# Designs tried in a protein design chat: VH-VL binders against UPF0735 ACT domain-containing protein LBUL_1260. Part 9

Target 1, 144 residues: UPF0735 ACT domain-containing protein LBUL_1260, of Lactobacillus delbrueckii subsp. bulgaricus (q049t6)
Amino acid sequence: MADYFYVHKKILPDYLEKVLEAREMLDSREAATVTEATERVGISRNTYYRYKDYVFRAKDPARGQQAVLSLLLADLPGALSAVLTCVTDHRASVLTISQAIPLASHASVLMSLDLAGLKGDINTLLADLKSLPFVKNLQLAGLE
Short names: E, the ipSAE of ESMFold2; O, the ipSAE of OpenDDE; V2, 0.75 times the mean of E and O plus 0.25 times the DockQ between their complexes.

## First folded at step 2 (VH-VL; framework fv_rolinsatamab)

Design ro2a (from ro2 with heavy chain E50W; at its last look DockQ between E and O 0.04; V2 from the best seeds 0.00; counts 0 for: pae O 14.0 > 2, off the site)
Fold by OpenDDE, look of step 2:
Structure ro2a (fold): chain C 144 residues (1-144), chain A 121 residues (1-121), chain B 107 residues (1-107)
Amino acid sequence: as target 1 above (144 residues)
Amino acid sequence: EVQLVQSGAEVKKPGSSVKVSCKASGGTFSSYAMHWVRQAPGQGLEWIGWIIPIFGTANYNQKFKDRATLTVDKSTSTAYMELSSLRSEDTAVYYCARGGYSYGTYYFDYWGQGTLVTVSS
Amino acid sequence: DIQMTQSPSSVSASVGDRVTITCKASQGISSWVAWYQQKPGKSPKLLIYAASSLQSGVPSRFSDSGSGTDFTLTISSLQPEDFATYFCQQYYSYPLTFGGGTKVEIK
């Protein structure tokens, strides 16, 4: 029998997620020691060591996570390519892409993304996209 | 329970086209992707492509990108696979299969009963 | 494309036997492997996906193991209803690909 199963976090003790957070802090070197990490998240060191090897981030295979982005891009060669590169660098996948006819040297783009493999959070991705010089506007049109 | 019911067997001439349907029931049509897989007689399974109904976008195995067309009718929860320029080696049982469209979910939890397509002169 | 080399192509076994089927990926695919059972004239049936995730209704005698390139499906004690052809499938990258299949036959 499988040793793992999916449960909603709502029914779990809060210290399990805190263990995960502490571990992530250590992995990212945001915290230098287990003591620092556990104190910051509010659990004991014993709790951390008891559960640290059993708690994992997981995606719901039935639900997944997708985002819809509305972009206004400068109508320049490589603009869309740069956007796509940025998305893939964050380990997001492009599901759909629609580009309107350019108007006034700009192109409207609607993009659907699969975020199941996203590195980091959606806000970081959005921030990086907005930092691109040919991205004139960016809106999160949907998130699920 | 989720069920996928496919159209009946087809006999086609080389150079013609075939369109197979797959009607889904017992679940949400829009929450999953519909994949198409074929199996030649006595052979293994070959992935053709998939379509995501909610987005209306399809992805194809490069082997079939010029001949296969995947479509859906959301109002009837029916997926379609059209294969053109048929040749004898296209003779196979064609399956529709439900799967996720998020990374890590590209396995097939429900399958249609299969549609035999025979291509012969 | 990622090739899934499945072995053996066929195996003769008796009820109660332990049966092991192997799939080797041409490159590392983490744990993104699914296993299917197919009986003659029927469509494939999902048995296991990801790392030891049994599909609902699948008996516990079915299990899988492996990561990277080598994967194994095990039937701990073969039952009469288990005589069928089994396939592995990778879903690490497109195009999705299957193993060649293993026919489990009665000895």
Scores: ipSAE 0.000, ipTM 0.579, lowest interface PAE 14.0, mean pLDDT 90
Fold by ESMFold2, look of step 2:
Structure ro2a (fold): chain C 144 residues (1-144), chain A 121 residues (1-121), chain B 107 residues (1-107)
Amino acid sequence: as target 1 above (144 residues)
Amino acid sequence: EVQLVQSGAEVKKPGSSVKVSCKASGGTFSSYAMHWVRQAPGQGLEWIGWIIPIFGTANYNQKFKDRATLTVDKSTSTAYMELSSLRSEDTAVYYCARGGYSYGTYYFDYWGQGTLVTVSS
Amino acid sequence: DIQMTQSPSSVSASVGDRVTITCKASQGISSWVAWYQQKPGKSPKLLIYAASSLQSGVPSRFSDSGSGTDFTLTISSLQPEDFATYFCQQYYSYPLTFGGGTKVEIK
């Protein structure tokens, strides 16, 4: 796998942001050709091809990183509260919860989380959720 | 940083009771399950039960439910396991072990040093 | 109760060897297995939990695999400090139960 760092764009050469701008022009069809896009932003075609697959915009911080969890929750007092406490103790925010009617003493729960403020990493949160007495079949269904 | 320090070894006669203490430091006490596990000579590990201090309720292995009592003292961050009606087969090292994070009751990340309980007449 | 059967009961190995330890559950337990290391005279130490999550400070030479009823712990290159007894533990249902242990010894 590729190994990436996060840096403030102020310390990067200007041509890296121009590579991003040229790629966006091509994707939106604002420019028809690589030649047109690179000339407009002021870089060479060689510079574009050298870096186009290695430089990316960070995700919008206002939207944050999001996770979708699915889990089977026992129909017992305090079960959902314990899950919510664990999530908030890790500084994640619950965006949505969908819970089915309990049929076999358990309910399926689908939960969307905003991870923008998450302390530590998602694997630590998942491990702690799995350790709860009323949680079964916890799965990360999506990570945006 | 989390540490669990247990009380010292005990020698008991059959029919009596033992109460083992486990003092926790370096972490949150109230929301973490304290588990008790024993290891008899020549046998593997056996789970006794857990207690979560903030709820004050315990969950027991049914094998021990009639004889084991789990309690906590939140003011001293200390958990206790009492086992009554002792038999020779209760001779074992008794461990306290902390659940992984808040309300976790399935696996144990920190263990006490163990307390040898010997039941002999 | 779910019984966890470990094999082998002991392994004689040299430093640098690849060692595998297996646990078989008496019923399907999805992937809810933890692994512990216990050195003589010491309490158990958590190695792996939550579907291949290494506990903090555990070397990457430890890994696990499996689902359903058959699980393995692998030590990719045995080190002198790895000579110990290893236990699996299921946490699919109560009571929590452990394998009988596998002692890894010097050859």
Scores: ipSAE 0.006, ipTM 0.505, lowest interface PAE 12.7, mean pLDDT 81
ESMFold2 (binder alone), look of step 2: mean pLDDT 90; pTM 0.930

Design ro2b (from ro2 with heavy chain S102F; at its last look DockQ between E and O 0.21; V2 from the best seeds 0.00; counts 0 for: pae E 15.5 > 2, grease 21.2 > 18.9, SAP .529 > .496, placed apart)
Fold by OpenDDE, look of step 2:
Structure ro2b (fold): chain C 144 residues (1-144), chain A 121 residues (1-121), chain B 107 residues (1-107)
Amino acid sequence: as target 1 above (144 residues)
Amino acid sequence: EVQLVQSGAEVKKPGSSVKVSCKASGGTFSSYAMHWVRQAPGQGLEWIGEIIPIFGTANYNQKFKDRATLTVDKSTSTAYMELSSLRSEDTAVYYCARGGYFYGTYYFDYWGQGTLVTVSS
Amino acid sequence: DIQMTQSPSSVSASVGDRVTITCKASQGISSWVAWYQQKPGKSPKLLIYAASSLQSGVPSRFSDSGSGTDFTLTISSLQPEDFATYFCQQYYSYPLTFGGGTKVEIK
């Protein structure tokens, strides 16, 4: 069972975001001490230490895009590696990848990508992936 | 826990069509494929096809490709199987069953309770 | 299509007996076989999948073996609740296909 899930911060107490802000201040050296950071954001030190390892900033859709791709690959040596190479050539990053057990000499792959550093546009990446001979099907399942 | 609840029994005339529903609850609907399998009285199991809700695409057993239509309503997590040009030999219990697509789970870990479709003149 | 020939079609056994059910594929399918249990008036229940992976909640007296074309489901010590019909299924290629079933009856 997953230990994490996504919730809208609107339903969360405000001190969780403040903990995140305090941590960011410390990481950036904007604040030199935990005391300084917590005082500035308006939370106690105890609150900070309680939650600092459990709060994470979600990626801002305005800053970066994520894509989910569904691929059908021929079950051949190097097929997945070639796909990954193509992705990296476009300066996209693989966040998650799941390859299904092959059926009828093909394997389904679900892959999520970070497109923050994408060279060109998503359509170019998709076209190049589709051009690979062992990619039998490619669909954009999601785009954020 | 994942549950699949199917529509009730149907009695149909030859040449007509039947549409069976399967509502999923207790799990993710879009992460899996919905399969349809039938079982004639006292007989074995026969795979009809699958639909992948996230894409709305379906794969059919060639035996049924011209008569079966699989659809989904993602908003209600409901899958549908329509079988046209019914024949007496189509009399069977029809099951929906959850299977994998993205994760290679081409077996069926959860089943509906079954829908009896009787075709008689 | 891949045919799954299941044998025997029926078997009479007593509680405590060792029961063996066989499925033969018409071609090599590696280990991509699943086994199901079905009781009268009920839907099939998944028992084992892939390479001897038991579905959650399935007793350890159920096991499978085989690769290639010959596969076996074994109930090491038959219990009263095990009297049912059992099916094998291949998921090596489309269309997915099932064995004809084996009815385990009380002797």
Scores: ipSAE 0.016, ipTM 0.611, lowest interface PAE 7.5, mean pLDDT 90
Fold by ESMFold2, look of step 2:
Structure ro2b (fold): chain C 144 residues (1-144), chain A 121 residues (1-121), chain B 107 residues (1-107)
Amino acid sequence: as target 1 above (144 residues)
Amino acid sequence: EVQLVQSGAEVKKPGSSVKVSCKASGGTFSSYAMHWVRQAPGQGLEWIGEIIPIFGTANYNQKFKDRATLTVDKSTSTAYMELSSLRSEDTAVYYCARGGYFYGTYYFDYWGQGTLVTVSS
Amino acid sequence: DIQMTQSPSSVSASVGDRVTITCKASQGISSWVAWYQQKPGKSPKLLIYAASSLQSGVPSRFSDSGSGTDFTLTISSLQPEDFATYFCQQYYSYPLTFGGGTKVEIK
């Protein structure tokens, strides 16, 4: 778990989802062989074996509130970790994260949260996130 | 290669509105902010606003907030900018420009060819 | 709004010359500035972002410097294709704003 990030699949190469589809076909016996499964989804066997043990579907969120946040982080050590700590301290769960590689002076982050266990209300979480000195442009992009 | 292709030039009367389209190809559409910038003849550049297609949320320069409307159609990878209550001062080339999602949604790595909007009597 | 004051408004230069263009922000913007090149009748083209990061395919003769309020674009040895108008842009805060432009023209 320590070696994994949550990311929105839209920023990942399309073949990673096909690796998941092929693995599911093998698990369900819809395909009998790796060759059959990979041919059906349109990836090479090499692509499948390279990634099959490293990519997984995210756990489905429970019924409840979801929020999508957009924010800009300063390119500093620990900036993202501090944001994640603030979120978990409020008992929200991160479902997806989309982050730019910090090759510039800042990184943009888009994340979705499961609020089912949220302590207090969303505005308290937003206020605490805004109070972090390295967080800019925090926006609530969606709330369900 | 990312390309942004805009709709053709338009001539408008004062008080009317204009809707400029910007069709994106190459790369992903939904996760990159689309910006709109205008340039009056012989003048500098002015930022109108941005829209993030995956959520349809827009952010406007306050100067334009009551006259500009940014929308997207994700199924056609097309962004739109509508400007209402046109004045002669709105005569300009209107550009769409893509922000780099990971390296700053706030600088523009790809630009459309521009759409000349002329507002005259 | 953050005003970006760009100077000079024009400069006459020859091929091979070193050209320097400045932008001054009305408040500190750290290093969050980008530079664009625009040729007549064409769209702007990104040159540099995040202070000194060259956009892919931009020649190394383009460089920038500065932080805080004072920023400089340098073309170390002008080429024929560099005669154009150059703009700075801040992306520290909304609204995004541009400098007034600097036309680099043949002497």
Scores: ipSAE 0.000, ipTM 0.501, lowest interface PAE 15.5, mean pLDDT 81
ESMFold2 (binder alone), look of step 2: mean pLDDT 88; pTM 0.924

## First folded at step 3 (VH-VL)

Design be3c (from be3 with heavy chain S32Y D57S D58S; framework fv_bexmarilimab)
Fold by ESMFold2-Fast, scan of step 3:
Structure be3c (fold): chain C 144 residues (1-144), chain A 122 residues (1-122), chain B 108 residues (1-108)
Amino acid sequence: as target 1 above (144 residues)
Amino acid sequence: QVTLKESGPTLVKPTQTLTLTCSFSGFSLSTYGVGIGWIRQPPGKALEWLAHIYWDSSKRYNPALKSRLTISKDTSKNQVVLTMTNMDPVDTATYYCAHSLYSSGWTYFDYWGQGTLVTVSS
Amino acid sequence: EIVLTQSPGTLSLSPGERATLSCTASQSVSSSYLHWYQQKPGKAPKLLIYGASSLQSGVPSRFSGSGSGTDYTLTISSLQPEDFATYYCQQYHSSPYTFGQGTKLEIK
C-alpha cells in the first residue's frame, strides 16, 4: 500500500478503468484470453500488460467483501437459474449454495456471495432479488 | 420466451447506407453475459459474423468490415441497430440478429431472428 | 483470423445411417468456444451443440459432439429425415468470430 495513492478517477486517463474491467473479465472467466478481454473494453494488449499489476479498485471497509443470503425459493424449473442470473447481472459472484429439501412449495436456500465486483450497492441487488415472483423471505444473513 | 426480429429496407442501391434494427423481447441486454450479434449469409454461401454488442456496452466488429459498421443499442426500446455504409451488390445477403449468452466461460448464439433479405442493386 | 475447414463439403447418406462431420481449425481453439449449428433451407440457423460437446436443450440425443484443440467432430448416430440440412461449426475463441463453410447432409 505505501506506493499507492487514493485518487479520484476524474484526474486519471480513462484506459486505467478499462484495464480493471479487462482483468475482471479474465478473473471471472467471462473472457478466455487477454486479446478477447482487451478488445471488449477497447484497449490494446500493450496497455493492459503495462498497467495490469498497478491498478486496483479501492476496498471500502464499511461495505464488506462477502454476503450471506437466506431465501425461500419456489420448487419450479428455472427458479434457481433466475436467481443466479440476477446475482451475476449485478456482477456479484456466488461462492456457495446450500439448498434444503422443499417444504410444500418452497425450498430453503443459503448462498454466499463475493461482492468484490458488485455493480452498484447491495441494497439494489437485494431489491431486484425480492422482486422475483418465486423468491420469498429474502434476508441478508451476514455481511463481512 | 426469447424472441428477436430484424427490420429495415429490403432493397438498397449501391453506395447507400443500410440501417437494420433488431427488436427483442424476453430478456434484458443489461443482464450479465447477454449480448446481441449480427450475422449475414449471402445466397447459397456460408455465415459471416459482422458485429456484436454486450451487456456492458462493449462492441466488436469484423475487422474486414470495421470501417463500414456501427452497432448501437437503445435500452428503452429493446432494440439494437446495425448501420453499414457504402453498400455494394456483393453485400446482398440475409441479415440475422442473434442472442448470445456467456455462461461459465461459454459464449454462443442460442436464439436467432428470422432474418431479413437485403438486396443491393441499381 | 482462425479459419474453420469443414469436411466433407457434401455427405450423401440414407435414413438410419450414422453421419460424422469434421471441423478443423487453423490454430488451437478452446473447446468451450466451439459450437455447431443446423440450418435448413430458408430458415435461420439453430444451435445444436455448444462447447464442443454440450447438447442444447430440445436437441435430440442422437446428436453428439467431441474434439479439442484443432480437431472437432459432430456425430448423428441414426439419421432421421429432418436431419438432412447444412451444418456449420463456429469458433468464439477470438475475434473475428468465424464459421466453417458448411457441410451439406443430403439424402442418397
Scores: ipSAE 0.000, ipTM 0.474, lowest interface PAE 20.2, mean pLDDT 81

Design be3g (from be3 with heavy chain S32F D57S D58T; framework fv_bexmarilimab)
Fold by ESMFold2-Fast, scan of step 3:
Structure be3g (fold): chain C 144 residues (1-144), chain A 122 residues (1-122), chain B 108 residues (1-108)
Amino acid sequence: as target 1 above (144 residues)
Amino acid sequence: QVTLKESGPTLVKPTQTLTLTCSFSGFSLSTFGVGIGWIRQPPGKALEWLAHIYWDSTKRYNPALKSRLTISKDTSKNQVVLTMTNMDPVDTATYYCAHSLYSSGWTYFDYWGQGTLVTVSS
Amino acid sequence: EIVLTQSPGTLSLSPGERATLSCTASQSVSSSYLHWYQQKPGKAPKLLIYGASSLQSGVPSRFSGSGSGTDYTLTISSLQPEDFATYYCQQYHSSPYTFGQGTKLEIK
């Protein structure tokens, strides 16, 4: 879904993870009420209700390993297509992609990949992506 | 919880090499999204970024100073070392090390050391 | 090199007033790459806002940031005595990663 991003928790406000913890306490009956759960994790009831329907854990055992890549991509026809082709040639799947509006000659891109089908090593995929002349500042932001 | 502290000489002669150590606690430089940068501020002037080292061992240097700068880390000692060669009086500044976090593909400095004033004079 | 120009250079206000500080980039930058810091005399800078509008944990809600492209603003509603300091914007869009020259907020 376009409205949901796969994002590492370190770049998120800490109260979002606490919302998840409070919901998990309620689901497991470690807390009987929203008041009890929110007090135990240190957030307000208002914070809980505001965010509870918009934050979910991205734990998907069916897909196996996942990676998050950050890169700058030249604003040229076919550049994104070539990146996607490189990913799929290595038998990885793109789960999400966020591309900022190009500024100057490059756009910031954040990609989440499913590595369950990956042919070879993630480092080989990263090396091939870095070899593309229109890719700059490629970083492995997360590996699950 | 997160603490950083700069150490090194406070007085350096022209042409000498400056070595500064950033000692930190409360985090690991092997942790995803974490890096340490060096920033300096000459008296009465703007902040100037010098170098950066990341959790994945990636190093970045200010292009204007790259030939003079070396950044390295010792994860076991919780230290990052900056070396700057051929010091000149214009390099007189307060030198800071700072913790960085990855955000939306880019980094920002969320915790800073207290800074160490380095004076370059004959 | 992206040059960040802050205005005004000095802003004189009284406690309780609203402060508006500007940062203009010589080239368009993504808001994700624009950050604001506060520095008091003899102290290290302190992160206030990252990604143009995200408030750092522990920073009072009276601080807010906005902007896109080349124009960014830091706003402090209802100034407190401890807010009188120098404020810097920074871009992490392209190397060298640059800071503005600073805006000094002083008591009127």
Scores: ipSAE 0.000, ipTM 0.471, lowest interface PAE 19.9, mean pLDDT 81

Design be3h (from be3 with heavy chain D58S, light chain H93G Y97L; framework fv_bexmarilimab)
Fold by ESMFold2-Fast, scan of step 3:
Structure be3h (fold): chain C 144 residues (1-144), chain A 122 residues (1-122), chain B 108 residues (1-108)
Amino acid sequence: as target 1 above (144 residues)
Amino acid sequence: QVTLKESGPTLVKPTQTLTLTCSFSGFSLSTSGVGIGWIRQPPGKALEWLAHIYWDDSKRYNPALKSRLTISKDTSKNQVVLTMTNMDPVDTATYYCAHSLYSSGWTYFDYWGQGTLVTVSS
Amino acid sequence: EIVLTQSPGTLSLSPGERATLSCTASQSVSSSYLHWYQQKPGKAPKLLIYGASSLQSGVPSRFSGSGSGTDYTLTISSLQPEDFATYYCQQYGSSPLTFGQGTKLEIK
């Protein structure tokens, strides 16, 4: 969605994750009431109701389902499409991409990948991306 | 018109270092996306990629041979030099340099030099 | 590394016949990264097809390429005398860049 963005939980208020935990207790019937669930996670009922419709869990981080890559990409026709093709050939998907203005023939690129369908391991994908001649300074900035 | 031509010794003794020069015209190796690769072919055998150098002086080497290979360019002279150390009779081959473009996001060799046969024997 | 295996090793045909040459990769390669070359005795290779199916400028239309994944094919629809040569496939979908062992197309 356009109104949602992907953010690391450490920059968020701690009660937002607790809202998710309370909702999970109610969904699993581990807690019978909102009062019980919110008391167990240490938030108020008001906090729960205020945020419950605006906070959702990302995909399973234990499986390494999302990656953030930073790289320098040559300012050449087809360079970005070759990177995207390499990603999709490994059955990963691009979630977001941001590209800075090219400086000295290369542009800084930051991209987020969905690894849920990834064939093989991420190291194979990274090696193949790094082998592309127009890709420099490829780094795994985050894995979740 | 794009042209490339290899030059260097045609006979090398075992353990010696081979130095080959690729001289080219019709393009500039300072142009973004342009690169030059070296490929060899032993008599009657398949093609084997050795090394690549790009307009930005980035270099790539075949992992099987990288400890023996050095590639460099002199953009002002339109030359690329390949050095291969510790030559052995199994390195006897025709050595080619070839032009490549990365503007379309893939690597293939669209123009090749004529090749130079290097024989390694005592 | 990706190993490219070409078959047959030698193909004997007469002018006017259709030639079909195969290239099989040890693991999947995007068609964008598979290319074909022609080499005549004593001469440098010449690029025929890039990206599995794109014909290089100046190459006769009787040459065509197809394939995806691990299986790729070069077809010559009606052989001319000048087509008898060795053909190589090449990939750079994964480092290092590799070539097949070649298919020699010879006159019957």
Scores: ipSAE 0.000, ipTM 0.525, lowest interface PAE 13.7, mean pLDDT 82

Design be3i (from be3 with heavy chain D57T Y102F S103T W106Y; framework fv_bexmarilimab)
Fold by ESMFold2-Fast, scan of step 3:
Structure be3i (fold): chain C 144 residues (1-144), chain A 122 residues (1-122), chain B 108 residues (1-108)
Amino acid sequence: as target 1 above (144 residues)
Amino acid sequence: QVTLKESGPTLVKPTQTLTLTCSFSGFSLSTSGVGIGWIRQPPGKALEWLAHIYWDTDKRYNPALKSRLTISKDTSKNQVVLTMTNMDPVDTATYYCAHSLFTSGYTYFDYWGQGTLVTVSS
Amino acid sequence: EIVLTQSPGTLSLSPGERATLSCTASQSVSSSYLHWYQQKPGKAPKLLIYGASSLQSGVPSRFSGSGSGTDYTLTISSLQPEDFATYYCQQYHSSPYTFGQGTKLEIK
């Protein structure tokens, strides 16, 4: 990420942290609209739209080097292979996999990923994994 | 022998709700790896996936249409029902239901119903 | 969403000739999730090839598929009269699951 700097927030304008807060309210559904979120944090809609794609918290998915994913995987031949293929297609590497015994046709899977080679951002990888019909309850359990 | 057949109204007025039923035989929706999807095709245009329901009751919707779509199944009747709200002339299309199978790392539509043409007009 | 672009839009050939149909994805797709369908006028689509290269049961061996990443190809080695139809590629890699716009194979 050559275009991003790690800086202490005290040297930044106050409204940048408010942009992050508004985005977090929208993502969590704590606010239903941009207007509601921006009014609650005290910034204009124009400020929100201007900066929303350029400010991220430390350890956001866009910045991580390693990730831990939790999911339910269908107990079908090739299901795990499809997940692994999706991960490697995004140039992430699987470090560890832990799979529980299947219950009601699904197994709990925990996997840790090395994102050093990741193509694009982790949100694109997560979206593609969530699109697989044999994957349920996909969660980003940790990011570093 | 796998068979699927769509049924429902052939004419719908703008703003009405469309309800289509897929009746199937030759397989069970309780079988691991089995699902049923709905796909539509406007006259002379490409195929568009709408929704899917799987053996484990998991449901998937096209994000562009998600607020308008509901898919459900009745395993005892061997039927899958698709409901689409607020119909518009642009929704005029042939609607298909199709059997899907996840096997050996692949997911594909292997058997299709004959399709039912739904015309949206005043 | 992944956009699949098929080329050519229309391909005019004679029986006995080789047909080559292309499908290009807007981003990389795993070959396991790229499928080809045949559709005749007034009929439902029929699965021909799944996973880029695996021939569906009952499909003649003259049909074959290949490709990886963003570029995929369907080949018919020696066209028969019943092969003149519209062909669609489809990706099941990410939601929404999308189809190409189709290539119409017509008699010259």
Scores: ipSAE 0.005, ipTM 0.582, lowest interface PAE 9.9, mean pLDDT 84

Design be3j (from be3 with heavy chain Y54F D58N L101I; framework fv_bexmarilimab)
Fold by ESMFold2-Fast, scan of step 3:
Structure be3j (fold): chain C 144 residues (1-144), chain A 122 residues (1-122), chain B 108 residues (1-108)
Amino acid sequence: as target 1 above (144 residues)
Amino acid sequence: QVTLKESGPTLVKPTQTLTLTCSFSGFSLSTSGVGIGWIRQPPGKALEWLAHIFWDDNKRYNPALKSRLTISKDTSKNQVVLTMTNMDPVDTATYYCAHSIYSSGWTYFDYWGQGTLVTVSS
Amino acid sequence: EIVLTQSPGTLSLSPGERATLSCTASQSVSSSYLHWYQQKPGKAPKLLIYGASSLQSGVPSRFSGSGSGTDYTLTISSLQPEDFATYYCQQYHSSPYTFGQGTKLEIK
């Protein structure tokens, strides 16, 4: 959404990550009170309340998520292998793959992915797949 | 065998659009697996990939420069054209076009043009 | 963006010696997508090795490449006078398809 942007934590004040840690301790019942949680991570209660509603972790990819991708793949040796390598390098798994008989220069491919082990976010994987020269018309058809 | 040659203006003013043409022989850009990339090199600095076009008209652009770049091919003339808008002195570089092949799923630049130096100054 | 760091920046050697040039990626790169180029002053780059270890046609056998993951090496077993040039590694794994900053091989 327009009010949020993705930023590497290196350029952020370190207390923002501590706000997340304090909230996680409260949610997991590791700390019983805001005072206990904030003292353990080394921030004030005031800092916690000021920022707690504005900082969030990226979605956990290890929750049984699945994605369905549609793409056109060049009819060349190794094209499918390169797509699979890209998926594996992002620590996602291919659950199913349906490849049509190539018509002209490309074959239609439908892939379902297991995102449980995904490193980073889905958008990074999609960008890298789209960057492959033999991949055309890549679309995210569904996300569960 | 394979030959490529860049052509275009050697001097461009700031804010102008640069248009470079890559003319080639010894292969067809309609052949499956064949592509043409553009790479530049500022004086005394490293190589920087700009754009890539393939036989199937698939196009790839450097994300940092994508809004400024357009690549197109004219298979009948054996030419690939790169257009770069809003030129700045920092864009002063030797611009290369290079032949690519898709082999065993991987892409690399096996033959390069001689390069054309483009200077951006007022 | 994958950053390729080449070391050393400059390597001074004599003809007949062995040269070892390193290329380190900021994140893992499939070896199939790592390539090495040679560039002489005022000339276009020339492909030496593709897919980390495959020698390009016409390139002398004294050139070899190896590596995987984040660490890649170009070796020249016995330097000839024509080998003194700048060498670049490139990854075509993820856009932007980046080059290293180069290693200049110069006469001692």
Scores: ipSAE 0.000, ipTM 0.558, lowest interface PAE 12.4, mean pLDDT 83

